# VHH binders against DNA-directed RNA polymerase subunit Rpo3 (rpo3): the designs that were tried, part 28

Target 1, 262 residues: DNA-directed RNA polymerase subunit Rpo3 (rpo3), of Pyrobaculum islandicum (a1rse3)
Amino acid sequence: MPKATIVEKTPLFLKAVIEGAYPSLVNSIRRVIISELPVMAIDYVVIVSNTSVMYDEMLAHRLGLVPLTTPLQALPPIEDCETGLVDPSECTVRLMLQINAESDKIVYSGDLVSERPDVVPVYKDIPIVKLVKGQSIILEAYAKLGRAKEHAKWQAALASYYYYPRIKVLDEKCKEECKDICKELTNPFECTFNKAWTCRDICGDRLIVEWDRYKYVFWVESFGNYDVETALREAFRILKKKFSDFITTLTQKAGSLVETKV
Below, E stands for the ipSAE of ESMFold2; O stands for the ipSAE of OpenDDE; V2 stands for 0.75 times the mean of E and O plus 0.25 times the DockQ between their complexes.

## First folded at step 18 (VHH; framework vhh_7z1x_3)

Design z2 (at its last look DockQ between E and O 0.87; V2 from the best seeds 0.00; counts 0 for: pae E 3.4 > 2)
Fold by ESMFold2, look of step 18:
Structure z2 (fold): chain B 262 residues (1-262), chain A 125 residues (1-125)
Amino acid sequence: as target 1 above (262 residues)
Amino acid sequence: QVQLVETGGGLVQPGGSLRLSCTASGFTFSDYAMNWVRQAPGKGLEWLSRISGSGGSTYYADSVKGRFTISRDNAKNTLYLQMNSLQPDDTAVYFCARTTTREYGSIKIYYFDYWGQGTQVTVSS
């Protein structure tokens, strides 16, 4: 049965050793985290006035890249928004940017005023554009739930894994010869699988790199829309739903075949 | 040629009501979302309201929500703004504006490509 041992955990980062799982399962979870987690991101902008030096297209693009907090439990499920089961207005969050510069200033992500206090810029100090005295930006930004498979602006997290390296040092001088690649050859969390093999190229037969085909170092880094625990829980929910939908299809088809033959 | 003409402005007493009209020509009116925007003397532009091309969706700025009502009559190519409970700080030139869109990668930009000449609304005792 698969086992996970936590190596490092903060609100936005997790590293763990996974044992006893097929690579297909580990990779399935990785791909769901990277491409299918829903987050809020600005999807379109209504420009009322923009007298800044930054043209509308660049301004909108930059706003689209501002990460927004995403309270998954308080928002309609993304599936309901996509199928029209809820009013479109329930699936959209409006943020206003209304700046009239009375002196030279930088407009920051924190200058966006959201109609929902729980959907706001994750970081308030992302510079958007510089205004000189007399310039203004007046716009509405509309955020929607989306997934990275639709566009990278909706990416919630990065995730990856590597095989857990087992390293045997036959000549202790390899540690010094490989110090620029692996500070500690025997630390599998610093001297990753690829780095270990690079050191093997340097040391030759004096370094042995082995690995277990069912043992991995897995890590996840959240972009801050929600913490890593929320991201992982949502990833497993999505994966479970995929299997559940597949089983339902097979069961109904198999049941229909039996009834049809009878 | 696209043209938007506002009418219905004037002088009203505080607490009064006024209905603005914006007559559109030179384009298929029902294809476009429309907006009302105002500019008080010495102030910047303030967006007030938007209505979808079909009329099915309406949006309001907090400053006017509950007092102003946007509507449209696509058969007459006319946009309306019903303004109730007017106060002196509603004094402004009121513009109608047509929404257009451009896509740039994953971001859609909506902006106002045509504006009317504006109609003056003055709220004064």
Scores: ipSAE 0.246, ipTM 0.633, lowest interface PAE 3.4, mean pLDDT 88
Fold by OpenDDE, look of step 18:
Parts: structure tokens; C-alpha cells; sequence
Structure z2 (fold): chain B 262 residues (1-262), chain A 125 residues (1-125)
């Protein structure tokens, strides 16, 4: 049975050692995290007025990249949004930007006013556009729940893994020779397997680099839309659902084949 | 050619009501979301309300929510704005504007491509 031991954890970052798992499983988890986690992102913009020097297209593009907090527990499952099971309005949030510059100023992400207090810019200090006196920006931005596989603006996290390195230093001089690649050659969390392997090329037989086929260092980083725990819970939910759907499909296909042969 | 003509503006006392109309011509009215925008003296443009082509969806700015109601009659090619509980700060030129769309990259951009001439609304005791 797979086992995970947490090595490092913050609200936005988690590093763990995974044991007893196949690479396929670990990679599946990684792929779900980077491509399939649902998150709110601005998808369309209604421009009432833009007298800034920035083109409407550029302004809209920049808004699309502003990360938004996403309360998954208070939102419908993204699958329900995608299938139309729920009203589309439940999967959309409007943010307003109304700035009339009386003096020179920078418009920031924090100037966006959300109709939903739990869906707001993660960071308030992202610069959007500079305005001079007399210029104005008046627009409506609509955020939609989506996935990174559709567009990068809906990416919520990064994840990666490597084989747990087993390092044996036979000559201490090797540590000095390899210091530019791995400052801490024997630390599996600072010196990744790939780095260690590169050190093997430098040190030759003076360094033994081994690995376990079923042991990995895994890490996940949240962009701030939600915390890493929420990200992982959702990732597992999605993965379980995918497996369930897959098994269901296989069973149906198998059943149909049997019926055809009988 | 596309034309939008606003009517119904005038002088009203505080607490009073007005109903604005915008008559559209030169395009299929029901295919476009329509908007009301106003401009007060010495101030910039302010978006007030939008209604979808079918009339099934309506949106309001916070400044007018609960007081103004947007509606449309597609058979008459007419957009309406019912304004209740009018205050002096509602004094402005009111415009109807047609929404159009442009897709750029991953973002859909909506903007106003046609405007009416505007109708003056003055709220004064």
C-alpha cells in the first residue's frame, strides 16, 4: 500500500516522500494537479470605457492572468458546470473595475471589486495599467470555473517528483567537486535524483547513486487560489472519479462483447 | 445603417420616476445584448445596466440596483430603463449602447460599437 510521509508543509507548499507506489500513479497525481484542478479565472471582459494607452486586448489579457481565490467547497463541482447540471451563473463571478483618474496612478488587481467576497484577487498589488489625469477604465470582468488543460490561466498549482536518491560517497573530495551542482550531495531533498546522477558523471566510481523503484520525493506548490491541502483533496477526488469512470466504461465494453459472443 | 435613438428624458423631482426608451434600427435587435450608460456633468462614463438579447439575463451596477429596471421588447426593437426613486446625483445624459464581441486569445472581449445620441435626465427640486 502506498505511504506518504510529509517532509515539509506550508499553506502553499507540500513536500512528501511516497513509498510503495508505481510511477504511473505518482505521475497521474502530478498531471491532475497541473492540468485538471478547477480554479476561477477571468474569461471574458466587457469594456465600457478605456482611455488608457493600453489596448483593450492587452488589458483583457492581463486581467485573465490575475489569480483569483476559489472556494471549491462553496462552488458546484466543475463537472456539474461543464455538463450544465447547474445554472451557469453559479459557476461565474462578476468583477467590476471603475477608475477615473483624477491624477496619475497605477491600477492594481486590488481595484477589482468582486460581487462574491470569497472570489477575489489572490494578490492585490498586481499592476494592471498606468493612468494619467483624465483617463479612465470602466469594465466588467467575468470569472469562470475552468481547468488548466483548456488554458494556462486556469492553472492552480505545480507539481513534480523524482526518484528518492540513495547516495553513497566513497571519497569526500567528491562533495567538493560536485558542490556547484549539489551543495548538499547527501540530502535527498536538496539534491534531486537528476542532480545526483549528474554528480555521478563527475565523481565516477567515487560516488554511488541508487534509487528505489517505488520510492519518490513528491512536491506540490499552490499559486494561492486555495491552499495546498485543498488542492490535493480535489486532485484525489478527480483522480478517483477518473478511475471510477474508466472501470465503468471497461465493464460496459466487456459486457457488450460477451453478449455479442453468446 | 445601425441607429439608436433615446427618448423619455426630462426634468423630475427627487423621488420621482422616469422611463427611458431606446429604439433600435438597422440590425436584428434580438441578437444583441443592450446597455444603458450615463455621463454626469464633469464626470466620466458610468455603466448602469445590461440585458441579454433574449431578455433572459439582466445586470445592474450597484449604484442603481433596486431602483432601475432594464427591459426590452424585441418585437418593437425597443430597450427600456425604468428609473425609480431618482436623486439629484442621477442627473446625467443617458445613452443606450449595443454590445458586440471580439475574441482575442483566451479572452472574449465585449464592447459597445454603437451609441445613441443620449437623452438628458435632470433631477431637481
Amino acid sequence: as target 1 above (262 residues)
Amino acid sequence: QVQLVETGGGLVQPGGSLRLSCTASGFTFSDYAMNWVRQAPGKGLEWLSRISGSGGSTYYADSVKGRFTISRDNAKNTLYLQMNSLQPDDTAVYFCARTTTREYGSIKIYYFDYWGQGTQVTVSS
Scores: ipSAE 0.482, ipTM 0.768, lowest interface PAE 0.6, mean pLDDT 91
ESMFold2 (binder alone), look of step 18: mean pLDDT 88; pTM 0.870

Design z3 (at its last look DockQ between E and O 0.84; V2 from the best seeds 0.00; counts 0 for: pae E 3.1 > 2)
Fold by ESMFold2, look of step 18:
Structure z3 (fold): chain B 262 residues (1-262), chain A 126 residues (1-126)
Amino acid sequence: as target 1 above (262 residues)
Amino acid sequence: QVQLVETGGGLVQPGGSLRLSCTASGFTFSDYAMNWVRQAPGKGLEWLSRISGSGGSTYYADSVKGRFTISRDNAKNTLYLQMNSLQPDDTAVYFCARTTTREYPTGIKIYYFDYWGQGTQVTVSS
């Protein structure tokens, strides 16, 4: 019976202790969060004019890295976009950048004007390029839902876990000898599993490092496209779909065996 | 060899209408998405509209949506812009432009306007 105990939670960060789950389940959730969560990101641009000092390719690349808010509840599921159940235009958002510099200025991510007010730059003050008087950047940027496994620009979050360390300090001098690595040797949220083993190398037999078989410290950090709660709900939805697809495959194979024998 | 020629500009009263044409030659017109862009006196370029090669998809800038209609006749190699409810702020030189693409296998897709017409003047005044 897996359980999770929240250690720290903000809108964009969560750290928890997970108990009673196989490593394969915890790692499956981690991998889904890192590589499969859908976010909106600029996929291509149509350049009308770029007389700035920045190459078109670099400009387009920087725009692709601008995080966009992603209202998952108001957008079609990415699977429907991929399978053609929904018109591709419902999965695409146009943003416009139209700057004709009348004086020296810096173009910021906030200068992008979105046709959809709920899909906008997460941060409006990301510098893109400096223009001098007379220079212009005029382009259309087209964003779509995507996943990090296709390209890193679609990464929604970071996640990781480590085994919950069980630390016994037999000589209190170890705390001073290892303070550059672990300020609090017995704090599993600061002295992580790997740090604890590094301290073990320093202290030898004076420090005992063990771990619980099915107990982990798990954390996730959102890049701001949506909050960590939304990211976790989507990750479990994706994982549930993977299991249900697997069950469907098994049912079809079982049906095929029955038909063959009958 | 590629040539785009705009016609249909002129003087019109506020609230009036004009239809611009862009005649294409030197390429297979139906293979390319086409655009309208304008430049007001003393101002920079403003993209207005695009239509796909087949004519099946159209796109508009917010400033002209509902007032301007892009269309094409691939049999005549001609692009059109119907402009209604014209106001003095619409005074500009209007260009048609052809879309092309350059794709990089490891990066973002980029589309460009590789050929432009000479432009046609539209003036809205009483």
Scores: ipSAE 0.323, ipTM 0.724, lowest interface PAE 3.1, mean pLDDT 89
Fold by OpenDDE, look of step 18:
Formats: C-alpha cells, sequence, structure tokens
Structure z3 (fold): chain B 262 residues (1-262), chain A 126 residues (1-126)
C-alpha cells in the first residue's frame, strides 16, 4: 500500500516522501493537481471606460491572471457547473473596478471589489495599471470556476516529483567538486535525483547514485486560491472520480462485447 | 442605423422617483444586453445597471442597488430604469448603451458599449 510521509508543510507548500507507489499513480496525481483543480478566474470583462494608456486586451489579460480565493466548500462542484446541473450564475462572481484618478496613481488588484467576500484577490498589491490625473478605469470583471486544462489562468498549483535518490559518496572530494550543482549532495530533499545524476557525471566512480522504483519525493505548491491541503483533497476527489468513471466505462464495454459474442 | 433615444429625465425633489425610457431602433433589440450609465458634473462615467437580451438577468451597481430597477419591453424596443428614493448625488446625465462583444487571443472575452444614446438630464434638488 502506498505510504506518504510529510517532510515539510506550510499552508501553501507540501513536500512528502511517497513509498510503495507506481510512477503512473504519482504522475497522475501531479497531472490532476496541475491541470484539473477548480479555481475562480476572471473569464470576461465588461469595459465601461478605459482612458488609460493600456490597451483593453492587455488590461483584461492582466485581470485574468489575478489569483482569486476559491472557497470550494461554498461553491458547486465544478462538474455540476460543466454539465449545467446548476445555474451558471452559481459558478460565476462579479468583481467591480471603478477608479477615477484625481491624481497619479497605480491601480492594484486590491481595488477590485467582489460581490462575494469569499472570492477576492489573494494578493492585494498586484499592480494592474498606472493612471494619471483625469484618467479612469471602469469595468466589470466576471470570474468563473474553471480548470487549467482549458486555460492557464485556472491553474491553482504546481506539483512535481522525482525518484528518491540513494547516494553513496566514496570520495569526500566529490562533494567539493559537485558543490555548484548540489551543496548538500547527500540530502535527498535538496539534491534532487537529476542533480545527483549530474554529479555522477562529474565524480565518476567516486559517487554511486541509486534509486528505488517505488520511492519518490513529491511536492505541491499552491498559488494561494486555497491552501495545499484543500488542493490535495480536491485532487484526490477528482482522481477517484476519474477512476470510477473509467471502471464503469470498461465494465459497460466488456458487457457489450460479451453480448456480441453470444 | 442604430439609434438609442433616452427620455423621462427632469427635475425631482429628494426622495422622489423617476422612470427613464430608452427607445431602440435599427437592430434586433432582444439580441442585446442593454445598460444604463450616468455621468455627474465633474465626475467620470458610472455604470449603473445591465439587463440581458431576454430580460432574465439583471445586474446593479452597489450605489443604486435596492433603489433602481432595470427592465425592458422587447415588443416595444424599449429599455426602462425605475429610479426611487432619489438623492442629490444622483444628479447626472443618464445614458442607455448597447453591449457588444470582442474576442482577443488572450483567453479573456471583452464586452463593450458600442452605441450610446444622447442622454437625459436628471436633477435632484430641493
Amino acid sequence: as target 1 above (262 residues)
Amino acid sequence: QVQLVETGGGLVQPGGSLRLSCTASGFTFSDYAMNWVRQAPGKGLEWLSRISGSGGSTYYADSVKGRFTISRDNAKNTLYLQMNSLQPDDTAVYFCARTTTREYPTGIKIYYFDYWGQGTQVTVSS
């Protein structure tokens, strides 16, 4: 049975050692985290007025990249949004930006006013556009629940993994020779398998680099839409659902094949 | 030719009510979301309200929420704004505007106001 041991954890970051798992499983988890986690992101903008020097398309693009807090527990499942089971309005949030510059100023992400207090810019200090006296930005931004596989603006996290490196240093001089690649050559959490392998090229037979087929270092970083724990829980939910759907499909197909043979 | 003509503006006392109308011509009215926007003296434009083409969805700015009501009669090609509990700070020229859409290679859809009426003056004064 797969086992995970947490090595490091913060609200936005998690590093763990995974044992007893196939690469396919670990990679599947990674892919779900990167591509399929649901988050709120601005999807369309209604521009009332833009007298800034920034083009509308650039302004809209920048708004789309502002990360928004996403309370998954208070939102419909994204599957319900995608299938139309729920009203689309339940999967959408309006944010207003209304700035009339009386003096030179920078408009920030924090100037966006959300209709939902639980869906707001994660960071308030992201610069959007500079205005001079007399200029104005008046727009409505609509955020929608989506996935990164559709567009990068809906990416919620990064994730990666590598084989757990097993390092044997036969000559201590090798550590000095390889210090520019790996300062801590024997630390599997600082010197990744790939780095260790590069060190092997430098040190030759003075360094042994091995690995376990079923042991990995896995890490996840959240962009702040929700914490890493929430991200992982949701990732597992999605993965389980995918497996379930897959099995169902296989069973149905198998049944149909049997019927055809009879 | 697309035309929007606002009517119904005038002088009203604080606490009073007005109903604005916008008559559209030159396009299929029901296919477009319509908006009300105002401009007070010395101030910039302020979006107030939007209604979908079918009339099924309405949106309001916080400044007018609970006081103003947007509606439309597609058979008459007319947009309405019922304004209640008017205050001196509601004094402005009120415009109706048609929504249009433009897509850019950025993954964000942008909506604009492509046609505006001439505006109607609303003055709230004791």
Scores: ipSAE 0.478, ipTM 0.749, lowest interface PAE 0.5, mean pLDDT 91
ESMFold2 (binder alone), look of step 18: mean pLDDT 87; pTM 0.858

Design z4 (from y1 with Y104W G106K K108G; at its last look DockQ between E and O 0.72; V2 from the best seeds 0.57)
Fold by OpenDDE, look of step 18:
Structure z4 (fold): chain B 262 residues (1-262), chain A 127 residues (1-127)
Amino acid sequence: as target 1 above (262 residues)
Amino acid sequence: QVQLVETGGGLVQPGGSLRLSCTASGFTFSDYAMNWVRQAPGKGLEWLSRISGSGGSTYYADSVKGRFTISRDNAKNTLYLQMNSLQPDDTAVYFCARTTTREWSKTGIKIYYFDYWGQGTQVTVSS
C-alpha cells in the first residue's frame, strides 16, 4: 500500500515522501491538484464607471487574478454547480468596488466588498489600479466556483514530484564542484533528482545517482484560497470520484458487449 | 432608437417615500437587465440596484438595501424604483440604465456595461 511521510508542513505548503506508489498514481494526484480543484474566482464584471487610465479589459483581468477565500465545506460540490443540481446563485458571490477618489490613491484588492464574508480576497494589499483626484471605479464583480481546466484564474495550488534520489558520493571533492547546482548534494529534499543527475554529469563516476521506481518526493503549495490540507482532501475526493465513474463506465460497456454477443 | 425616460422625482421630506419610473422604448425590454444609478451633487456615480430581464433576480447596493425596491413591468416597458425611508443623503439625480454584454476573449472574464442612460430625474430630500 502506498505510504506517505510528511517531511514539511505549513498551512500553505506540504512536502512528503511517497512510497509504494506507481508513477501514474502520483501524477494523477498532481494533475488533479493543479487543474481540478474547485475555487472561487471573478468570472464577470459589471462596469458602472471607470474613469481611470486603465482599460476595462485590463481592470477585469487584474480582478480575475485576485485570489478569493473558498470555503468548500460551506459551498455546494462543484459537480452540483456544473450539472445545475443547485441554484447557480449558490455557486456565485458578488463583490462590490465603489471608489471615488478625492485624492490620489491606489485601489487595492481589500477594497472589494464581498456579500459573503467567507469569500473575500485572500490578500488585501494587491494593487488593482491607481486613481487621481476626480477619477472613479464603480463596478460589480461576480465570483464563480470553477476549475483551472477551464481557465487559469481558477487554479488553487501547485504540485510537483520527483524520484527520491539515492546519492553516493565516492569523492568528497564532487560536493564542492557541484555546490552551485546542489549546496546539499546528499539531501534529497534540497537536491532534487534532476539536480543530482546534473551533478552526475559534472562528477562522472565519482557520483552515483540512483532512484526507486516507487519512491517519490511530493510537494503541494496552496495559493491561499484554502489550506493545503483542504486542498488535498478535495483532491482525493475528486480522484476517487473519477475512479468510481471510470469503473462504472467500464462495467456498463462490458455488460453491453456481453449482450451483443448473445 | 433606444430611449429611456425617468419620471417620479421631486421634493420629499425625510422619512418619506417616492416611486420612480423609467419608460423604455426602441428595444425588447425583457431581454435586458436594467439598473438604477444616482449621482449626488459633487459626488461620483453610485450604482443602486439591478433587475434581470425576466425580473426574477434583483440586486441592491448596501446603501439602499432594505429601503429601496426595484421592479419591472415588461408589458408596459417600465422599470420602477420604490424608495422608502428617504434621507437627505439620498438627494441626487437618479438614472435608469440598460445593461449590455461585451465579451473579450483574452481575459476569460465577461464584462457588462451600461450602454444607454436616461436623462435622469431629480430627487431632493429636505425638511
Scores: ipSAE 0.570, ipTM 0.799, lowest interface PAE 0.5, mean pLDDT 91
Fold by ESMFold2, look of step 18:
Structure z4 (fold): chain B 262 residues (1-262), chain A 127 residues (1-127)
Amino acid sequence: as target 1 above (262 residues)
Amino acid sequence: QVQLVETGGGLVQPGGSLRLSCTASGFTFSDYAMNWVRQAPGKGLEWLSRISGSGGSTYYADSVKGRFTISRDNAKNTLYLQMNSLQPDDTAVYFCARTTTREWSKTGIKIYYFDYWGQGTQVTVSS
């Protein structure tokens, strides 16, 4: 049975030791987190006026990279948006940027006004463009629920894992010889699997690096659209849905309905 | 030739109401989202409202939400703006504008514009 032991936890970061899982399962969870988590991101803009020094395509691109809070509980599942089960308007949020500069100023992400108070810039202090007196930016920005597998602007989180290293230092001089790579040679959370093997190349037989095939250090970092717990819960929901749909298709061809757990 | 003509502007007292019309010609009106934008004396443009081609979706700037109502009659090729509870700071030239259906960017963010504008109609709220 897979077990997870929390090593570090903040609202936006989680590091855990995972034991008793095949690499394929751990990698499937990692891949879903990186590419399939839904977030709101600006998908298109309607420009009414832009007399700033920043050309329209760069302005739009910068707006597309502003992370937006994404209240998954108040939005349809991403699959329903993608299949058309729900009206597209339920998966779209309008934001307005309407600035006429009466003096020199910097336009920030926080100047975007959202029609939904629960879908707003995660960080209000991202500089977008400087305006001088007399310049203006007036546009509507439309955010859409999407996934990174379509475009990187929808990236919700980073995740990775490495095999849990077991390290035995036979010669204390290895610590100095490898200090630029691993400051603490026997700490598996600082001296990762790859770093440990790099140190083994330096120290030779004076450093023993071993590992278990079914034990990993796994970490997740959220970009702030939602916390890491929400990201993990959604990742598991998506993975379960994928397996459930596959089994349903197979068993319907065989004249039966079967559900799976994963 | 695409043409947009605003009418219905004039002088109105504070708290009063006015309805603007925008008559469209030279294109299939129902295919395009339409907008109202105003420009007060000495100020920049202010976007006010948008309505979808079918009329099924409407959007408003916070400054006018609850007071102004956008509508359209596709059979008459006419866009409307009903303005209620008018105040002196609503004094401006009011324009109707068409949102282009043509995408102007090849990046990951699609860009659209207002490609045609009317010449505007003056609204003056007495103060």
Scores: ipSAE 0.598, ipTM 0.836, lowest interface PAE 0.9, mean pLDDT 90
ESMFold2 (binder alone), look of step 18: mean pLDDT 83; pTM 0.831
ESMFold2, look of step 20: ipSAE 0.598; ipTM 0.846
ESMFold2 (binder alone), look of step 20: mean pLDDT 83; pTM 0.836
OpenDDE, look of step 20: ipSAE 0.442; ipTM 0.720

Design z5 (at its last look DockQ between E and O 0.62; V2 from the best seeds 0.00; counts 0 for: pae E 3.2 > 2)
Fold by OpenDDE, look of step 18:
Structure z5 (fold): chain B 262 residues (1-262), chain A 125 residues (1-125)
Amino acid sequence: as target 1 above (262 residues)
Amino acid sequence: QVQLVETGGGLVQPGGSLRLSCTASGFTFSDYAMNWVRQAPGKGLEWLSRISGSGGSTYYADSVKGRFTISRDNAKNTLYLQMNSLQPDDTAVYFCARTTTREYKGIKIYYFDYWGQGTQVTVSS
């Protein structure tokens, strides 16, 4: 059975050693985290007025990249949104931006006013546009629950993994020679397998780099829409659902084949 | 050519009501979401309300929610704004505007491509 040991954890970051897992499973987890986690992101913008120097398209694009807090527990499952099981309005939030510059100023992400207090810019200090006296921006932005596989604006996290490196240094001079690649050559969490492998090319037979095909260092970084724990829980939920659906499909097909043979 | 003409503005006492109309011509009215926007003296533009092409969806700014009602008659190519409980701060020129859309790098952008000339609404005792 696969085992995970946490090495490092913060609200937005997690690093763990995974043992007893196939690469296919670890990679599946990575892919779900990167491409299938649901998050709120601005999907369309209604521009009432823009007298800034920034084109409407650029303004809208910048707004689309502002990360929004996403309370998954208070939102419908994204599957319900996608299938139309719930009212689309439950999967959408309106944010308003209304700025009349009486003096030169920078408009920030924090100037967006959300209709939902739990769906707001993660960071309030993202600059959007500079205004001079007399200029104004009046718009409404609509955020929608979505996935990164559709568009990058709905990416919630990064994830990666590498084989757990087994390093044997046969000559200590090798550590100095590889210092620019790996400052800590024997630390599997600072010197990745690929880096260690590069060091092997430098050191030759003075460095042995091995690995276990069932042991990995895995890390996840959240962009702040929700914490890393929430991200992982949701990732596993999605993965389980995928497996369940797959099995169901296989069973149905198998049943159909049996009926055809009889 | 596309034309929008607002009517129904005038002088009204506080607490009174007005109904604005916007008559559209030169395009298929039902294909476009329509908006009401106002501009008070010395202030910038303020979006008030939007209605979908079919009339099935309506949206309101918080400043007018519960007091104003947007509607449309597609057979008459006419947009309406029923304004109740009017206050002095509702004094402004009211515009109807047509919504159009463009997509750029995965973001749908809606903007107003045609405006009426506006109708003056004055709320005073």
Scores: ipSAE 0.557, ipTM 0.844, lowest interface PAE 0.4, mean pLDDT 92
Fold by ESMFold2, look of step 18:
Structure z5 (fold): chain B 262 residues (1-262), chain A 125 residues (1-125)
Amino acid sequence: as target 1 above (262 residues)
Amino acid sequence: QVQLVETGGGLVQPGGSLRLSCTASGFTFSDYAMNWVRQAPGKGLEWLSRISGSGGSTYYADSVKGRFTISRDNAKNTLYLQMNSLQPDDTAVYFCARTTTREYKGIKIYYFDYWGQGTQVTVSS
């Protein structure tokens, strides 16, 4: 039975030991986290005025990279937006940028004014462009839910794992010889699987690297659109839906194959 | 030739109302979303409102929401802005503008390609 033991947890980061799971399950969770989690991001802009030195296309691209808070519980599921089950206006958020430079100034992400208080820049101090006196940027930015597999601007989090290493030091001189790679050879959270094998290359038979096939160190790092707990809950929801849809497809196909004529 | 002409500006007392019109020619009016934008004396442009080509969707800046109403009559090729509860800080030149799109290397940007010459609205006692 799979077990998870938390090693480190903050609102935006989680590291855990996972044991008793097949690599396919752990990798499936990792792939969903990095490519399929939905977040709000600016998708297109309506330019009223842009007399800055930055081209409209570059400005739109930089605005798209501004992380936006994403209240998943208050928004329709992204699947409902994609299939048209909800009105498109429920899946889109308008933000305004209205800056007329009276003096030299830097336009920041915090200058965006959202129609929806729960969908705003995660960080208000991201520089967008410098304006000199007399220049202006006036635009509407339209954000929607999306996934990183369509475009990197919708990246919600990073995740990775490595096999949990078990190190046996047969010659204590190896600790000094490998000090620049692993400060603590027997600490699986500092001396990762790959580092351990690098130290094995240095120490030869004086260092033994072992591992369990079904034991991993797994970590997740959120970009701030929502916390890691929300990211993990959504990742498992998506994975459960994938299994459910797969079973439905197999059941329908099996039922179709049983039908015969008289 | 595409042309947009604003009318209906003038002097009005605080708390008063005014209706602006924008007459369009030289294009299929109902195919385009239309906008109102203003510029106060010595200030920059401020976007106010947009209406879809059909008139089915309307959008407002927070500064005018509840006081201004955008509408259109596609049979008359005319865009309207009903302005109520006017205050001195609504004093500006008001422009209508047509929304269109530009593609560059597969990127689609929406922008205002034609603007009217503007109509002056002055709110003072």
Scores: ipSAE 0.280, ipTM 0.700, lowest interface PAE 3.2, mean pLDDT 89
ESMFold2 (binder alone), look of step 18: mean pLDDT 89; pTM 0.876

